# VH-VL binders against q96il0, part 126

Target 1, 167 residues: q96il0
Amino acid sequence: APERGAERRDTAPSGVSRFCPPRKSCHDWIGPPDKYSNLRPVHFYIPENESPLEQKLRKLRQETQEWNQQFWANQNLTFSKEKEEFIHSRLKTKGLGLRTESGQKATLNAEEMADFYKEFLSKNFQKHMYYNRDWYKRNFAITFFMGKVALERIWNKLKQKQKKRSN
Below, E stands for the ipSAE of ESMFold2; O stands for the ipSAE of OpenDDE; V2 stands for 0.75 times the mean of E and O plus 0.25 times the DockQ between their complexes.

## First folded at step 5 (VH-VL)

Design d6 (framework fv_ebronucimab; at its last look DockQ between E and O 0.34; V2 from the best seeds 0.00; counts 0 for: pae E 2.4 > 2)
Fold by ESMFold2, look of step 5:
Structure d6 (fold): chain C 167 residues (1-167), chain A 120 residues (1-120), chain B 111 residues (1-111)
Amino acid sequence: as target 1 above (167 residues)
Amino acid sequence: EVQLVESGGGLVQPGRSLRLSCAASGFTFSSYSMNWVRQAPGKGLEWVSYISSSGGSTSYADSVQGRFTISRDNGKNSLYLQMNSLRAEDTALYFCAKDTEYGSWSFDYWGQGTMVTVSS
Amino acid sequence: QSELTQPRSVSGSPGQSVTISCTGTSSNIGAGYDVHWYQQHPGKAPKLLISDNSNRPSGVPDRFSGSKSGNTASLTISGLQAEDEADYYCQSYDSSLDAYVFGTGTDVTVL
């Protein structure tokens, strides 16, 4: 894929943290946990003499990170929203207020909350199944390209070794 | 069966805007990067824009940079191209194209295209 | 604005072999980027014919083959048939433009 607009590479969707590594870094960086996804973003190093194969690997890793961050950010927000809606609905059915006598948010007991967790898991089973399938496909592809890049680097070192011995 | 159906083309005056849509079906839309490719009448193919599977990364041909915006809604299986400040040279058949599997950087499925004509 | 260079037209008789060249520069094919090929019949969308220089997608006849060397890629049609009459485009990536680039297109005629 094209990477035009250099300042937009490594840019995450809204709701994902934007860590910026130091100028002239020679290594990938792992940033702090993202507020919404709870995942640590990787900020990828772009070498000055990046091969086409290295570029493909880097882009695949970048896009997989974007995909993963987006999925968990959305799922975490959905979980929080549906949890509050479930609690509110069950409190209303019992004729109870949203807050206790002390002003704290009213809650449901452990057995009632277990019902929510079961319902949430059941409703989201299909989404998580597709996520897991895509996760495996992406990681297989990444591993495959990592192997190809490793072989390319070994081959290049052997060429450079031959060149140095002739000097 | 993979299907891509473009819409939103038409006749428009220079300087005006159009919004193209592409409805996708028959594959997990959110798993794949998407592209717009155009073909002026009687001419060859020209890549226009790219968007990653999550929508977090975008790229544009120099000829459209700053005027066109690619976006997607994975909940609706839809790809979009907002085309502002249209010029006569933007006249073309616009195709929605799906990327192949990871790492190939090729386009395995195309829609039939929607025609955009920019004149007078 | 780099385009990959292809011959304007190529022709052959049924059963013959024809070859379409695709010549790039040191910022695209010459840099080592893969080449892909598309077939486009009149009034229709392009169809992926060859990916990653030589890979044939499912459903593409084995009479189509691709290769790449240096700055040049080639598409060969070994047993030319009437239905192969179409336009053919190569495609790669250009690092100096940070963009996908297509070839100029080749009109294949079956005599």
Scores: ipSAE 0.515, ipTM 0.811, lowest interface PAE 2.4, mean pLDDT 85
Fold by OpenDDE, look of step 5:
Formats: sequence, structure tokens, C-alpha cells
Structure d6 (fold): chain C 167 residues (1-167), chain A 120 residues (1-120), chain B 111 residues (1-111)
Amino acid sequence: as target 1 above (167 residues)
Amino acid sequence: EVQLVESGGGLVQPGRSLRLSCAASGFTFSSYSMNWVRQAPGKGLEWVSYISSSGGSTSYADSVQGRFTISRDNGKNSLYLQMNSLRAEDTALYFCAKDTEYGSWSFDYWGQGTMVTVSS
Amino acid sequence: QSELTQPRSVSGSPGQSVTISCTGTSSNIGAGYDVHWYQQHPGKAPKLLISDNSNRPSGVPDRFSGSKSGNTASLTISGLQAEDEADYYCQSYDSSLDAYVFGTGTDVTVL
């Protein structure tokens, strides 16, 4: 009995192409879209005199990015897999081969694919609801910290101006 | 109710390895960063390791750097600590601790801990 | 390890107020990082008592208050009760270590 090769679960390689920005960049860098998540990674700049509040904001943004990348990479893989399985199942039911006479991959019509999308969305509805909830919470927190950092920077600028006037 | 349950502790000899587990329930595990904190008998608290909600970022105390590995399985609501090259100084009660909220670097829920004893 | 410095023990009578200090350095509390406080009863897990210098989580009595000034944070327990007998730990972040840091701990005794 031939040992059925354990299908290596293609775990989305955590190899986010680490777009390494130039060392001397004083700005955030946006990379090309990731091949799995289709999201553009952001490399966050670290200032030399980063305040604790700025650091918190940066780390929160980084964590949120990683969370988004992982979610969508997994979701896209799941979607692609289930879509392929659906197509194969439907073609088999129709007595059609996986390839057309011209050698192209056999595809289903738009109506049949609409059924797949509906089922997929229904099946993943709860997952998407949790994602959306967490997305809003994270972005709210980020926005809040952005406001705090802005206020801190204003205050620091005012203090510096006062010191310059006193000297 | 939020619950964290540590397991995997025990008696081990120096140089051996041990893997700790923490089972999480009562909250969306994948939404929060997690930590390991240890307490040697009759001593204070010592932070050991951090892992982000996605597992993409990790951090370690200098005392365990290169020997310990933190990981998580969000599908199983589980946190892990692989401990290699154990030393007598690693003898402690190990807690898993949940981050409170985004941007708050505090721990709002703790497990009861699992005891690790490293002795010859 | 740059531990935050706490008094080893603090004692008070029921109904009195006691204050626990937590002294850091320029790389942690003095750098502006927030301080959190935990209560630990014997044989129990730590419980978050104060977050972000002065925020009380739900279920924490109002007799507990936190403050921070310069390199020092303080936890005040007003109206000390027998149930407050425990170990108390401050916690912050240290930028030089890129790590969370705990205080040395304070044993609070109710006389």
C-alpha cells in the first residue's frame, strides 16, 4: 500500500519579505504588497530620541500590522483552497475534466461561483465579525495614541521656545 | 470569565529541556499579547518573555535569551514556553499573563502558575 | 537586571494609610514609562491593582490609589484592612533592557 505522502500543510511561510529600507531613512517605508496577504508592509522609523509614548504607538502599529498580515494571509490561503475544492467538486459532478480541450483550467460560470462566494461568506461570517471588532479597537487605540503623541510634541516645542526666550 | 491554566512544570536536571503550556479561555486569545512571568521561591516577580497577538514579535529577558522560546497557537488558544539548557536559577513558579489592552503594558489576568524545579 | 526599588516591608494599623514607593532610573520610570501595581496574596497569583500610574481596574476598591512623579511611583492604601496584607509589586518598562521590569516587592503587614 503506497504511503500517502503527508500533504505538507503549506503553512503560510512567515517570511514576510523583510523589505529593508535604507539605513539612513528618517521616514516610514512602505513595501510592495505581500504575496499572501496582498497587504503592503510598513517599516516604521525609530527616532533617536523616541519618547515612551512614541514607542508605545510604534509598537502598537507594528503589532497591528503583523496581526493584519497574518489574518489576511491565512484568509486568502483558506479562500483559495476552498475555491479550488469547490471548482473541482462541481466539475466532477458535471462529468467535466479539470482541463478544457484547449488545455486550459476548466472554470465555473459566474452564477456557480456566486454560490461559492455566498457560502464562503456565510461560513466565515463570525470570523469576519471578530476581525472587524478587533480592527476597530486597534485603530481606535492607535488614533488615541497618535493624539497623545501630537500633544506631547506640541508641549515639548513650547517648552523649548520658553527656554530659548529665557536665555 | 477569563481563565489561564499553566501546565508542563516538574522536576528536571540541569541542562535538560522542558515545555510549558498555557491554556486560555474566556476571551479572544488571538487579540492579545501574552507574557511569561516567573517567581523563584520566596523571591519577587521576574518578567521572562513576551509574544505579540499574531506571534510575529517576541522578546526575552537577558537571563533566558537564547535558551527559551515563546510561541503560541491561536487556533488552540494556547501559549507555550520551550525551555532549553535549564539551570538551577530557572527554578520558579511560571505564570502566563495576558496584556490588559492595546498600549497598556500591564497584565490584567494571570494563571495560577506551574512549578519548575531544576535540581541535580 | 535594573529592578525597581521598593521598601522591603510596610506596616500599619487597621484604618490607617500606608504608602509604598517604587523608585526607578532614567531608563524606566524617569524616562516617562507608566507604572503598574500588583497585589499578591500568599500562594496566589498576582492581581492587577493599578494600571497606567493611577487607573483602577474594575473591582479594585477606591482605597487604592497610584501616583507618579519623577523617578518615583507611589501606591497608597487608605483605610488599611486585614485583607490588604499581601506582597505588592510595581512594574514598568526599561528602554535600556528593552524589557518589562518589576519592583523588588513590598510586604504589607496589618498590625
Scores: ipSAE 0.842, ipTM 0.944, lowest interface PAE 0.6, mean pLDDT 92
ESMFold2 (binder alone), look of step 5: mean pLDDT 92; pTM 0.945

Design d7 (framework fv_ebronucimab; at its last look DockQ between E and O 0.38; V2 from the best seeds 0.00; counts 0 for: pae E 3.5 > 2)
Fold by ESMFold2, look of step 5:
Structure d7 (fold): chain C 167 residues (1-167), chain A 120 residues (1-120), chain B 111 residues (1-111)
Amino acid sequence: as target 1 above (167 residues)
Amino acid sequence: EVQLVESGGGLVQPGRSLRLSCAASGFTFSSYAMNWVRQAPGKGLEWVSYISSSGGSTSYADSVQGRFTISRDNGKNSLYLQMNSLRAEDTALYFCAKDTEYGSWSFDYWGQGTMVTVSS
Amino acid sequence: QSELTQPRSVSGSPGQSVTISCTGTSSNIGAGYDVHWYQQHPGKAPKLLISDNSNRPSGVPDRFSGSKSGNTASLTISGLQAEDEADYYCQSYDSSLDAYVFGTGTDVTVL
């Protein structure tokens, strides 16, 4: 991707060159919602001297995002597909067409749709429970590694300060 | 009960191709990365290939790079290894292995393996 | 590609303790990556024995323990039993290869 210019005010000090990796990003950033999952992906920054703990944390966050995107993309597709099948089945049972006289898709009212929502939630109850359990396990692991990374950074700063005092 | 069942091994001539399959059951297959690990007769374990839970990321040992292709079908709970340009040194028992969850980077469940013999 | 170094064989009598070493390089164990251990009986698939240096998965007896210090990991089997006769492999991640790496394997014999 081409480099994008930035505005500068005449009163600002002379800027420094970017020292971030290619694409001029030094931080994680959040993209637009995914078409299928409706989740916003995180694009992760990889520091130049990433430690083993930092790498594990980043990979775990990436894997969790990938898992979450896949789950909701699949659930959204299943929901949409089963919803259309339910509407079609109920319209056929009532002797109605799939389109109104104006040519638009026929639908059911909210009361008629209540049976679908109840059936969908019931059918997916176990899947939802496993997703929540897995979600909590993943977030516990992420928090655990975040804590280990924070401690590692603190110890490294303290070790460097101790070395400077000795030298 | 977690089960991994490999199939597709056999005797092949050098330069030929073979496709291995691994059928998974007893766990949510789509939630985990998967690996192939091989063991030549009388030798130790050698990691072969990795694939992420969605299939979007793959990795290979240098010894098989460019010749082997790992893939998965999460709808069928199946893992695959396409092995092209087979060599005598590819002779081994090939295991399907489940990657552990949540940052361990180890293999918690293994299949019994399928034997690939590359010989004239 | 690099391998983690293990002794070829180790032996002991029932009830003794044996220790298996696993020595790596600055791109794997020496860089701070965790070590995992597998047990493999003849003709069988490997089984995860120790993860993350010292964690025992469910169903692994307490007599198996692991540790890591510097460039070396150790698996200790205290109270050696006949069923512990098997091959043992360590495994880690290598940053220079961007790959999983196994140890050379250790044959444990119960006398």
Scores: ipSAE 0.381, ipTM 0.736, lowest interface PAE 3.5, mean pLDDT 84
Fold by OpenDDE, look of step 5:
Structure d7 (fold): chain C 167 residues (1-167), chain A 120 residues (1-120), chain B 111 residues (1-111)
Amino acid sequence: as target 1 above (167 residues)
Amino acid sequence: EVQLVESGGGLVQPGRSLRLSCAASGFTFSSYAMNWVRQAPGKGLEWVSYISSSGGSTSYADSVQGRFTISRDNGKNSLYLQMNSLRAEDTALYFCAKDTEYGSWSFDYWGQGTMVTVSS
Amino acid sequence: QSELTQPRSVSGSPGQSVTISCTGTSSNIGAGYDVHWYQQHPGKAPKLLISDNSNRPSGVPDRFSGSKSGNTASLTISGLQAEDEADYYCQSYDSSLDAYVFGTGTDVTVL
């Protein structure tokens, strides 16, 4: 009995191309789009005198980015897999080969693909709803912390000005 | 209701390995960072490890760095702690703890813990 | 590990107020990191009492209050009840360790 090769579940390689920004950069760096998620990774700058609020904000932004990268990498992989399966299934049903006479990969027409998209969206509706909910919560929190950090910076600047006037 | 259930604890000899599991329910597991916290018998709480919601970021206490590995399976709503090179000092009740909310570095829900005893 | 310092024990009579202190360093509480408080009854898991210095989660009685000043945080239990007999732990973050840190714990007894 031939050992059915364990289909290596292509786990999206965690190899997010770690775009390493130059060490001397005082700014956030945006990398090229990731090949799996199609999202541009951001490398967040760490200030030398980072406040606890700034650190919380940075870590929250980083975690949110990682969460987004993972979600879309997995979603895109699932989409691609299911799309290919759908195309193969439909071609088989039509008695068509996987390749055209010209040797090109056989594809379905726009109408047939519209059915796939509708089904895919319907199937993944709940997943997208949970994603959207979490996305809003995360971004709300980030915005809130951005406001706090802004206020902290203003306050620190005012204190420094007062100290300079007193000397 | 949020529930965290730890398992995998037991009696082991020094130098051996053990894997702890935490089964989560009652919330969107993939949305929250998770932690392991331990408590030696008759002692206080000690933070052990952190993992981000996606699993992309991890951190460890110095006492376990290089020996323990935290991981998660969001599809199974499960948190894990692989413990290698166990020492007598690792004897403790191990809790799974959920982060409260985004930006709050507190733990709002805890499991009942699983006991790990390292003895010759 | 730079543990936050708590008194070993605090006692009070029913109806009295007791305060538990949590003293940190310049790398944790003194750096401006928030303090959280947990209650642990014997043989039970810890329960979050206070988050972010003074916020009470839902279901926590009003008799519990938290404050922070400088490198010290405080938990006050007003109107002490028999059910408040437990261990109490403060928790924060330490930037030098890049780790969460707990207090040494305080045993609260009701006389």
Scores: ipSAE 0.845, ipTM 0.944, lowest interface PAE 0.6, mean pLDDT 92
ESMFold2 (binder alone), look of step 5: mean pLDDT 92; pTM 0.946

Design d8 (framework fv_ebronucimab; at its last look DockQ between E and O 0.01; V2 from the best seeds 0.00; counts 0 for: pae E 13.1 > 2, placed apart)
Fold by ESMFold2, look of step 5:
Structure d8 (fold): chain C 167 residues (1-167), chain A 120 residues (1-120), chain B 111 residues (1-111)
Amino acid sequence: as target 1 above (167 residues)
Amino acid sequence: EVQLVESGGGLVQPGRSLRLSCAASGFTFSSYHMNWVRQAPGKGLEWVSYISSSGGSTSYADSVQGRFTISRDNGKNSLYLQMNSLRAEDTALYFCAKDTEYGSWSFDYWGQGTMVTVSS
Amino acid sequence: QSELTQPRSVSGSPGQSVTISCTGTSSNIGAGYDVHWYQQHPGKAPKLLISDNSNRPSGVPDRFSGSKSGNTASLTISGLQAEDEADYYCQSYDSSLDAYVFGTGTDVTVL
């Protein structure tokens, strides 16, 4: 699987989030993108009568989300840091300043930046390969427990129907 | 209204244990990471421990690693800190702190704290 | 335990501006993690004053502002008032320690 680049959303100095999740919810809901990972978290509802299988599924989903958030937060920050270091190093080699005459940060052209992107992807190839493997393993486990929960719910409906008929 | 109420503090001898509790209300507790932060008398703030919203990930300051255990019960909207092998340097006001919904990195609501004093 | 560095104290007369610095390392502020600020009056719990470097939560006066550059964040209190006399802490996240880190704290005195 190819390496995925992600760019986190910048934190605006005066920005206030317009997305306001419910204080109390009886349903799962999806929040705004996390600033560092750029992934939208799912906020899980815990029903009062959650079965052991339902609890296991919810915990697997939450743990997978936390693992995924951490991986991409770390990769996005590393990417940003190494990108700036690369730009500064190449500007210094060319004898250029860090700012343009207009005061904006000096940048490199697309051809020059392509070297950075290739080096970053190559350096991180094995890490992303292991990430993809673990991602698939986690999603297989989640799908497996989704199936078990679905069968449990069908079984409970059948037991409830039999109980009402016998009364 | 978000409320965090700590309890379980007190005077204990060195080497003993205490368990702190934090009762949460006014928000969906299971959606947020939670933290313990402490403040020794006359000193600054020190982060103690973190637990993820699911309870699946925890971390600890080096000063308490191996002695303190953070846990949560999302069904009871409660956060806990088990403090074992207490030392005089653990004397502090212990705050329960809620992470923000804009990410898991800052503390938008705090309790009033529960005092732990470790003394002979 | 890693700490972010703050001046021990700053002071100013009413109506003046004061600025509190918060200096970190390449594993926290320098890695791009945001800085948050807390105000603590004596005997009270800390209160979130500035989040995400510069955002003011609801109810925080606009005389409080924050910024970040490189490894350093700054909190500025414009138009200093007597009620601003308190302790101020910065806070960030450190990826090498997998830990939240607080600053050493700054005692703001209104003369």
Scores: ipSAE 0.000, ipTM 0.547, lowest interface PAE 13.1, mean pLDDT 81
Fold by OpenDDE, look of step 5:
Structure d8 (fold): chain C 167 residues (1-167), chain A 120 residues (1-120), chain B 111 residues (1-111)
Amino acid sequence: as target 1 above (167 residues)
Amino acid sequence: EVQLVESGGGLVQPGRSLRLSCAASGFTFSSYHMNWVRQAPGKGLEWVSYISSSGGSTSYADSVQGRFTISRDNGKNSLYLQMNSLRAEDTALYFCAKDTEYGSWSFDYWGQGTMVTVSS
Amino acid sequence: QSELTQPRSVSGSPGQSVTISCTGTSSNIGAGYDVHWYQQHPGKAPKLLISDNSNRPSGVPDRFSGSKSGNTASLTISGLQAEDEADYYCQSYDSSLDAYVFGTGTDVTVL
C-alpha cells in the first residue's frame, strides 16, 4: 500500500489562545486579540453545578468562537498571501526594482492597491455571504439557548423559595 | 551579443578595500537593473547586491550590508562594487548579472566572474 | 543566510527523467514569488534555464520544464543527456530579508 505522503497542510495552528484565566475566576475572561484572527478569545466559566442546558449553551458558544477564530485566521492568511503576490506581480510588470529611489522597500500606491481590494472582495464575496449566514444561524441558536437557561434559573429560584416557605 | 566582463579582482589582506568593475555591451545598459552575485570556491551562489536601472535604488545582502557599495555609470556602460573591510569569508568569484526584461527578478546574462581572494 | 533547500545530488541514466526540488518558506516561494532556475557547468558562469516558474528562454531545450506548487518548486529534466551534467540552482525573492535568495544547489550526474 503506497504510503500517501500526508501533505502537511500548513493548518493554521489551532490557535487555542494560551490565555489561562485565574482558576478562581467566577466569570468569563476575554483574552488579547489572537495574532492570526485578530479576534479576542473568550474563556468561558464552568459553574460547579452546571446544568445540562447550561453546558449545552457553553459548548455552543465555545464551538462558535472556535469557528470564528478559524475562519478569520484563514481569511487573514489568504489575504496577506494574495496581497503580497499582487504587489510582486505588479512591480514585476512595471519593471520596478526591489526598492524605491528613496531606498525603501518597493510597494504600490493606494490607487493600485484599490484594484487588489476590489478583486479580493469580489473573489471572496460568496465566502463572506456564507459566513454571514452561518454567523446569524449560530448566534440565533445561542440566543435561544440563553433564553432557555434564563427560564430554568428562574424556575429553580422559585422552587427554592417555595421549599423555604414550607419549612 | 550581450557581454559582461568583470575586472578588479585580486589578492587582498583582511580589512583592505577592493573595487570591482563590470563592463557591459550588446544591450541598452541604462534600461536594465544589475546585480552582483558571488560564489565561494566549491560553494553555491550567493546574491550580493542589486542596483536599479537609474541607479537610484540599491539593495544588499545582510552579509555585506554596510561594507559594500554598488554603483553604476550608465554613460560608460559600467557597473561597480566597492568592497570595504574585506573578510576571509568574502573570498569568492564575483559575477556581474543582468536582470531579465520587464523586471522579472531573474538574471538572464552573467559575466565570467572576477576572483577575489582575501587572505592574511 | 536564508537559502532555498535543494537535494545535494540527483543522478540518472541517459534518456531518463530526473526532478530537482526547491523548497522555500512562507516568506519566499510560499509568499507567491516566482522561482527561476540556473544551470552551471564546471568552471563556467551560470546560465538562466527557467524563468518565472515555467518559462523557457530562447535556446533552452524543451526537455527542461519547471513547476511550482505551494512552497516548493521543481525542475524536471526529461530525456537526460550527457551535457546536462551540471550544478542546478533555484532562485527566488525573500520578503523578510528583502533580498534575492538562491537554493543550496543540486549536482546532477549522468550515469
Scores: ipSAE 0.237, ipTM 0.734, lowest interface PAE 1.8, mean pLDDT 90
ESMFold2 (binder alone), look of step 5: mean pLDDT 93; pTM 0.944

Design d9 (framework fv_ebronucimab; at its last look DockQ between E and O 0.54; V2 from the best seeds 0.00; counts 0 for: pae E 2.1 > 2)
Fold by ESMFold2, look of step 5:
Structure d9 (fold): chain C 167 residues (1-167), chain A 120 residues (1-120), chain B 111 residues (1-111)
Amino acid sequence: as target 1 above (167 residues)
Amino acid sequence: EVQLVESGGGLVQPGRSLRLSCAASGFTFSSYGMNWVRQAPGKGLEWVSYISSSGGSTSYADSVQGRFTISRDNGKNSLYLQMNSLRAEDTALYFCAKDTEYGEWSFDYWGQGTMVTVSS
Amino acid sequence: QSELTQPRSVSGSPGQSVTISCTGTSSNIGAGYDVHWYQQHPGKAPKLLISDNSNRPSGVPDRFSGSKSGNTASLTISGLQAEDEADYYCQSYDSSLDAYVFGTGTDVTVL
C-alpha cells in the first residue's frame, strides 16, 4: 500500500482508513484524509499511567474529531446529491437529456445554478449555525482540559522533586 | 425546558426482544452524548449504555454487551435501545439520561422512565 | 457491577445536618475519578444534585454540599427539611470495568 507511515504496519486498518499507526507509540498520529469528510483523522496516544483528566481530554478530542468528520462527510454527500437532483429536474423541465450528444453529462449555466446555491444555503442555514456553535464550545472545552492537564503535570513534577529532596 | 420522554416498555417473555425510544426536546440533541440507566424494582441505579453525540462511539455495561444496541437519530431528536435475548434480570425501569456539558461525565437531565418486565 | 458503598439509611431532625458517605476503590474514586450525587424522590426520576465532587448545579439549594478525599466522597445536607426525605446515590467512573458506577443508595429520613 502507498501509505507506509513512519513505522511498519503490524495490524489491519480499522475499516475507515488505509493507514495504521505503529503498534506502540507515545505520540498522536495523523492519518491520511478520510474519503468522505476530506479531513485527516488523529490517532490518539494512550499513556500507561493515564490520569482521569488525561482520559477525559483524550475522549473529548476523539469524540470531537468523530463529530467533525461525520458532519462534513454528510454535508459533502448531501451537497453532491442535491446538486445532481436539481440539475436533473431542470433539464427535464427544459426537455433535455441527462447527457449531451457527445456523451458528457449535461449541466446548467451559472445563472441557472445560482438558484440551486441559494436554495441549498437556505435549507442548511440553521444546521450550519448549530455546527459553528458546537465547534466553538468543543474547542473551548478542549483548551480548558488541556490547561488542567498541564497544571496537573507541573504539580506532580514539583511534588516528586520535594520528596527526593527530603531523603 | 429540557424534556426526555421514554416509550416502548412492556411485558415480554424471556429470550424475546424489545425496542425502547426516547424523544428529546428543549436542547440541541445532536450536541450531547446520551445514556440509558436502569433501576430494578426496589433496587438502585445501574448504567446500561452510552452513545456519543454523533453516534460514532458506543459503550455498554458488561451485563448487556452483545445483547443490547444503543442508537440515535439526530434528525428526529430520538435515542433508542434495541434489547435482544431479554432475561429476567433485565426487568427494570429504563431511564434516558443526557450527558452534562463536555467533560463532566455526569447526567443532568433524566426522563421519567419506561418499565420493562421480563417474565414468562 | 462494582458498586460504591453507601450507608443504607441516615436520619436527622429538621434543621440538623446529615452526611452521606460514598466509599469506592482504587479503580474508581481512589484513582481520582470525580463523584456526582443524585436525589431521587419516591416514584420520580433522579435529579443531579452535585457534580464534580462539589459543584452545585443551578436550582440546587446551598444547604447541599459535596466533598471528596482519598477513597471517599461525602454529601452533606445542612438545615435538613422535610422535602429532603428521598434516596441519594453517588456516581463515578471505574477504570477496571470501563463503566459508570453508582452507589448502593441511601434513604434519608427526616424525623
Scores: ipSAE 0.542, ipTM 0.823, lowest interface PAE 2.1, mean pLDDT 85
Fold by OpenDDE, look of step 5:
Structure d9 (fold): chain C 167 residues (1-167), chain A 120 residues (1-120), chain B 111 residues (1-111)
Amino acid sequence: as target 1 above (167 residues)
Amino acid sequence: EVQLVESGGGLVQPGRSLRLSCAASGFTFSSYGMNWVRQAPGKGLEWVSYISSSGGSTSYADSVQGRFTISRDNGKNSLYLQMNSLRAEDTALYFCAKDTEYGEWSFDYWGQGTMVTVSS
Amino acid sequence: QSELTQPRSVSGSPGQSVTISCTGTSSNIGAGYDVHWYQQHPGKAPKLLISDNSNRPSGVPDRFSGSKSGNTASLTISGLQAEDEADYYCQSYDSSLDAYVFGTGTDVTVL
């Protein structure tokens, strides 16, 4: 009995294209879309005198980005796999080959694919609900910290102005 | 109710390896960062390692850097600590600890711990 | 490891107020990082007592209060009760270590 090769679950390689921004950049850099998630990675700038609050914000943004990248990479892989399986199953049921007479990959019509999309969305509904909930919570937290950082910066500027007037 | 249950502790010889596990329940595990904190017998708390909610970011205390590896399986609601090249100084009760909320660097829930004893 | 410095022990009579200090450095508390407090009874896991210098989580009695000034954070227990006998740890973050740091711990005894 031939040993059925353990299908290596192609875990989406965590190889986010390490877009390395130029060393001297004083700004956040946006990379090209990731091949798995289709999301553009952001490299966050680290100021020399980063405050604890700024650091918290930066880390939260970084973690949120990583969370988004992982979610969509996995979701896209799952989608692609299930879509392919659906197409193959339907073609087989129709007695059609996987390739057309012209050698092109056989595809299903828009109506048949609509059934797949409906089923896929239904199956993943709960997963998407949890994602959305967490997305809102994370972004709310980020926005809140952005506000705090803004206030801190204003306060620091005011203190510096007062010191300059006193000297 | 939030529950964290550590396992995998035991008696090991110096230089050996051990893998700890933490089973999480009662919350959305994949939404929170997780930590390992240890306490040597009769001593204080020492932070050991952190892993982000997605597992994309990890950090370690200098005392364990290069020897310990933190990982997680969000599908199984499980946290792990692979401990290699164990030393007598690694003898401690190891706690699994949950990050409180986004942007808060505190730990709101702790397990009961699992004891690791490194002795010749 | 740059541990936060706490008194080894603090004692008080029932109904009294006791204060535990937590002293850091310019790379942790003095840098402006928040301080958190944990209570640990013998043979039990730590419990979060105070977060973000002065925030009380739900279920924590109002007799516990936290404050921070300069390089020092303080936990005050007002109206000390027998059940408050425990070890108390402060915790913060250290930028020089890029790590969480705990205090040395304080044993609180109720006389």
Scores: ipSAE 0.844, ipTM 0.946, lowest interface PAE 0.6, mean pLDDT 92
ESMFold2 (binder alone), look of step 5: mean pLDDT 93; pTM 0.947

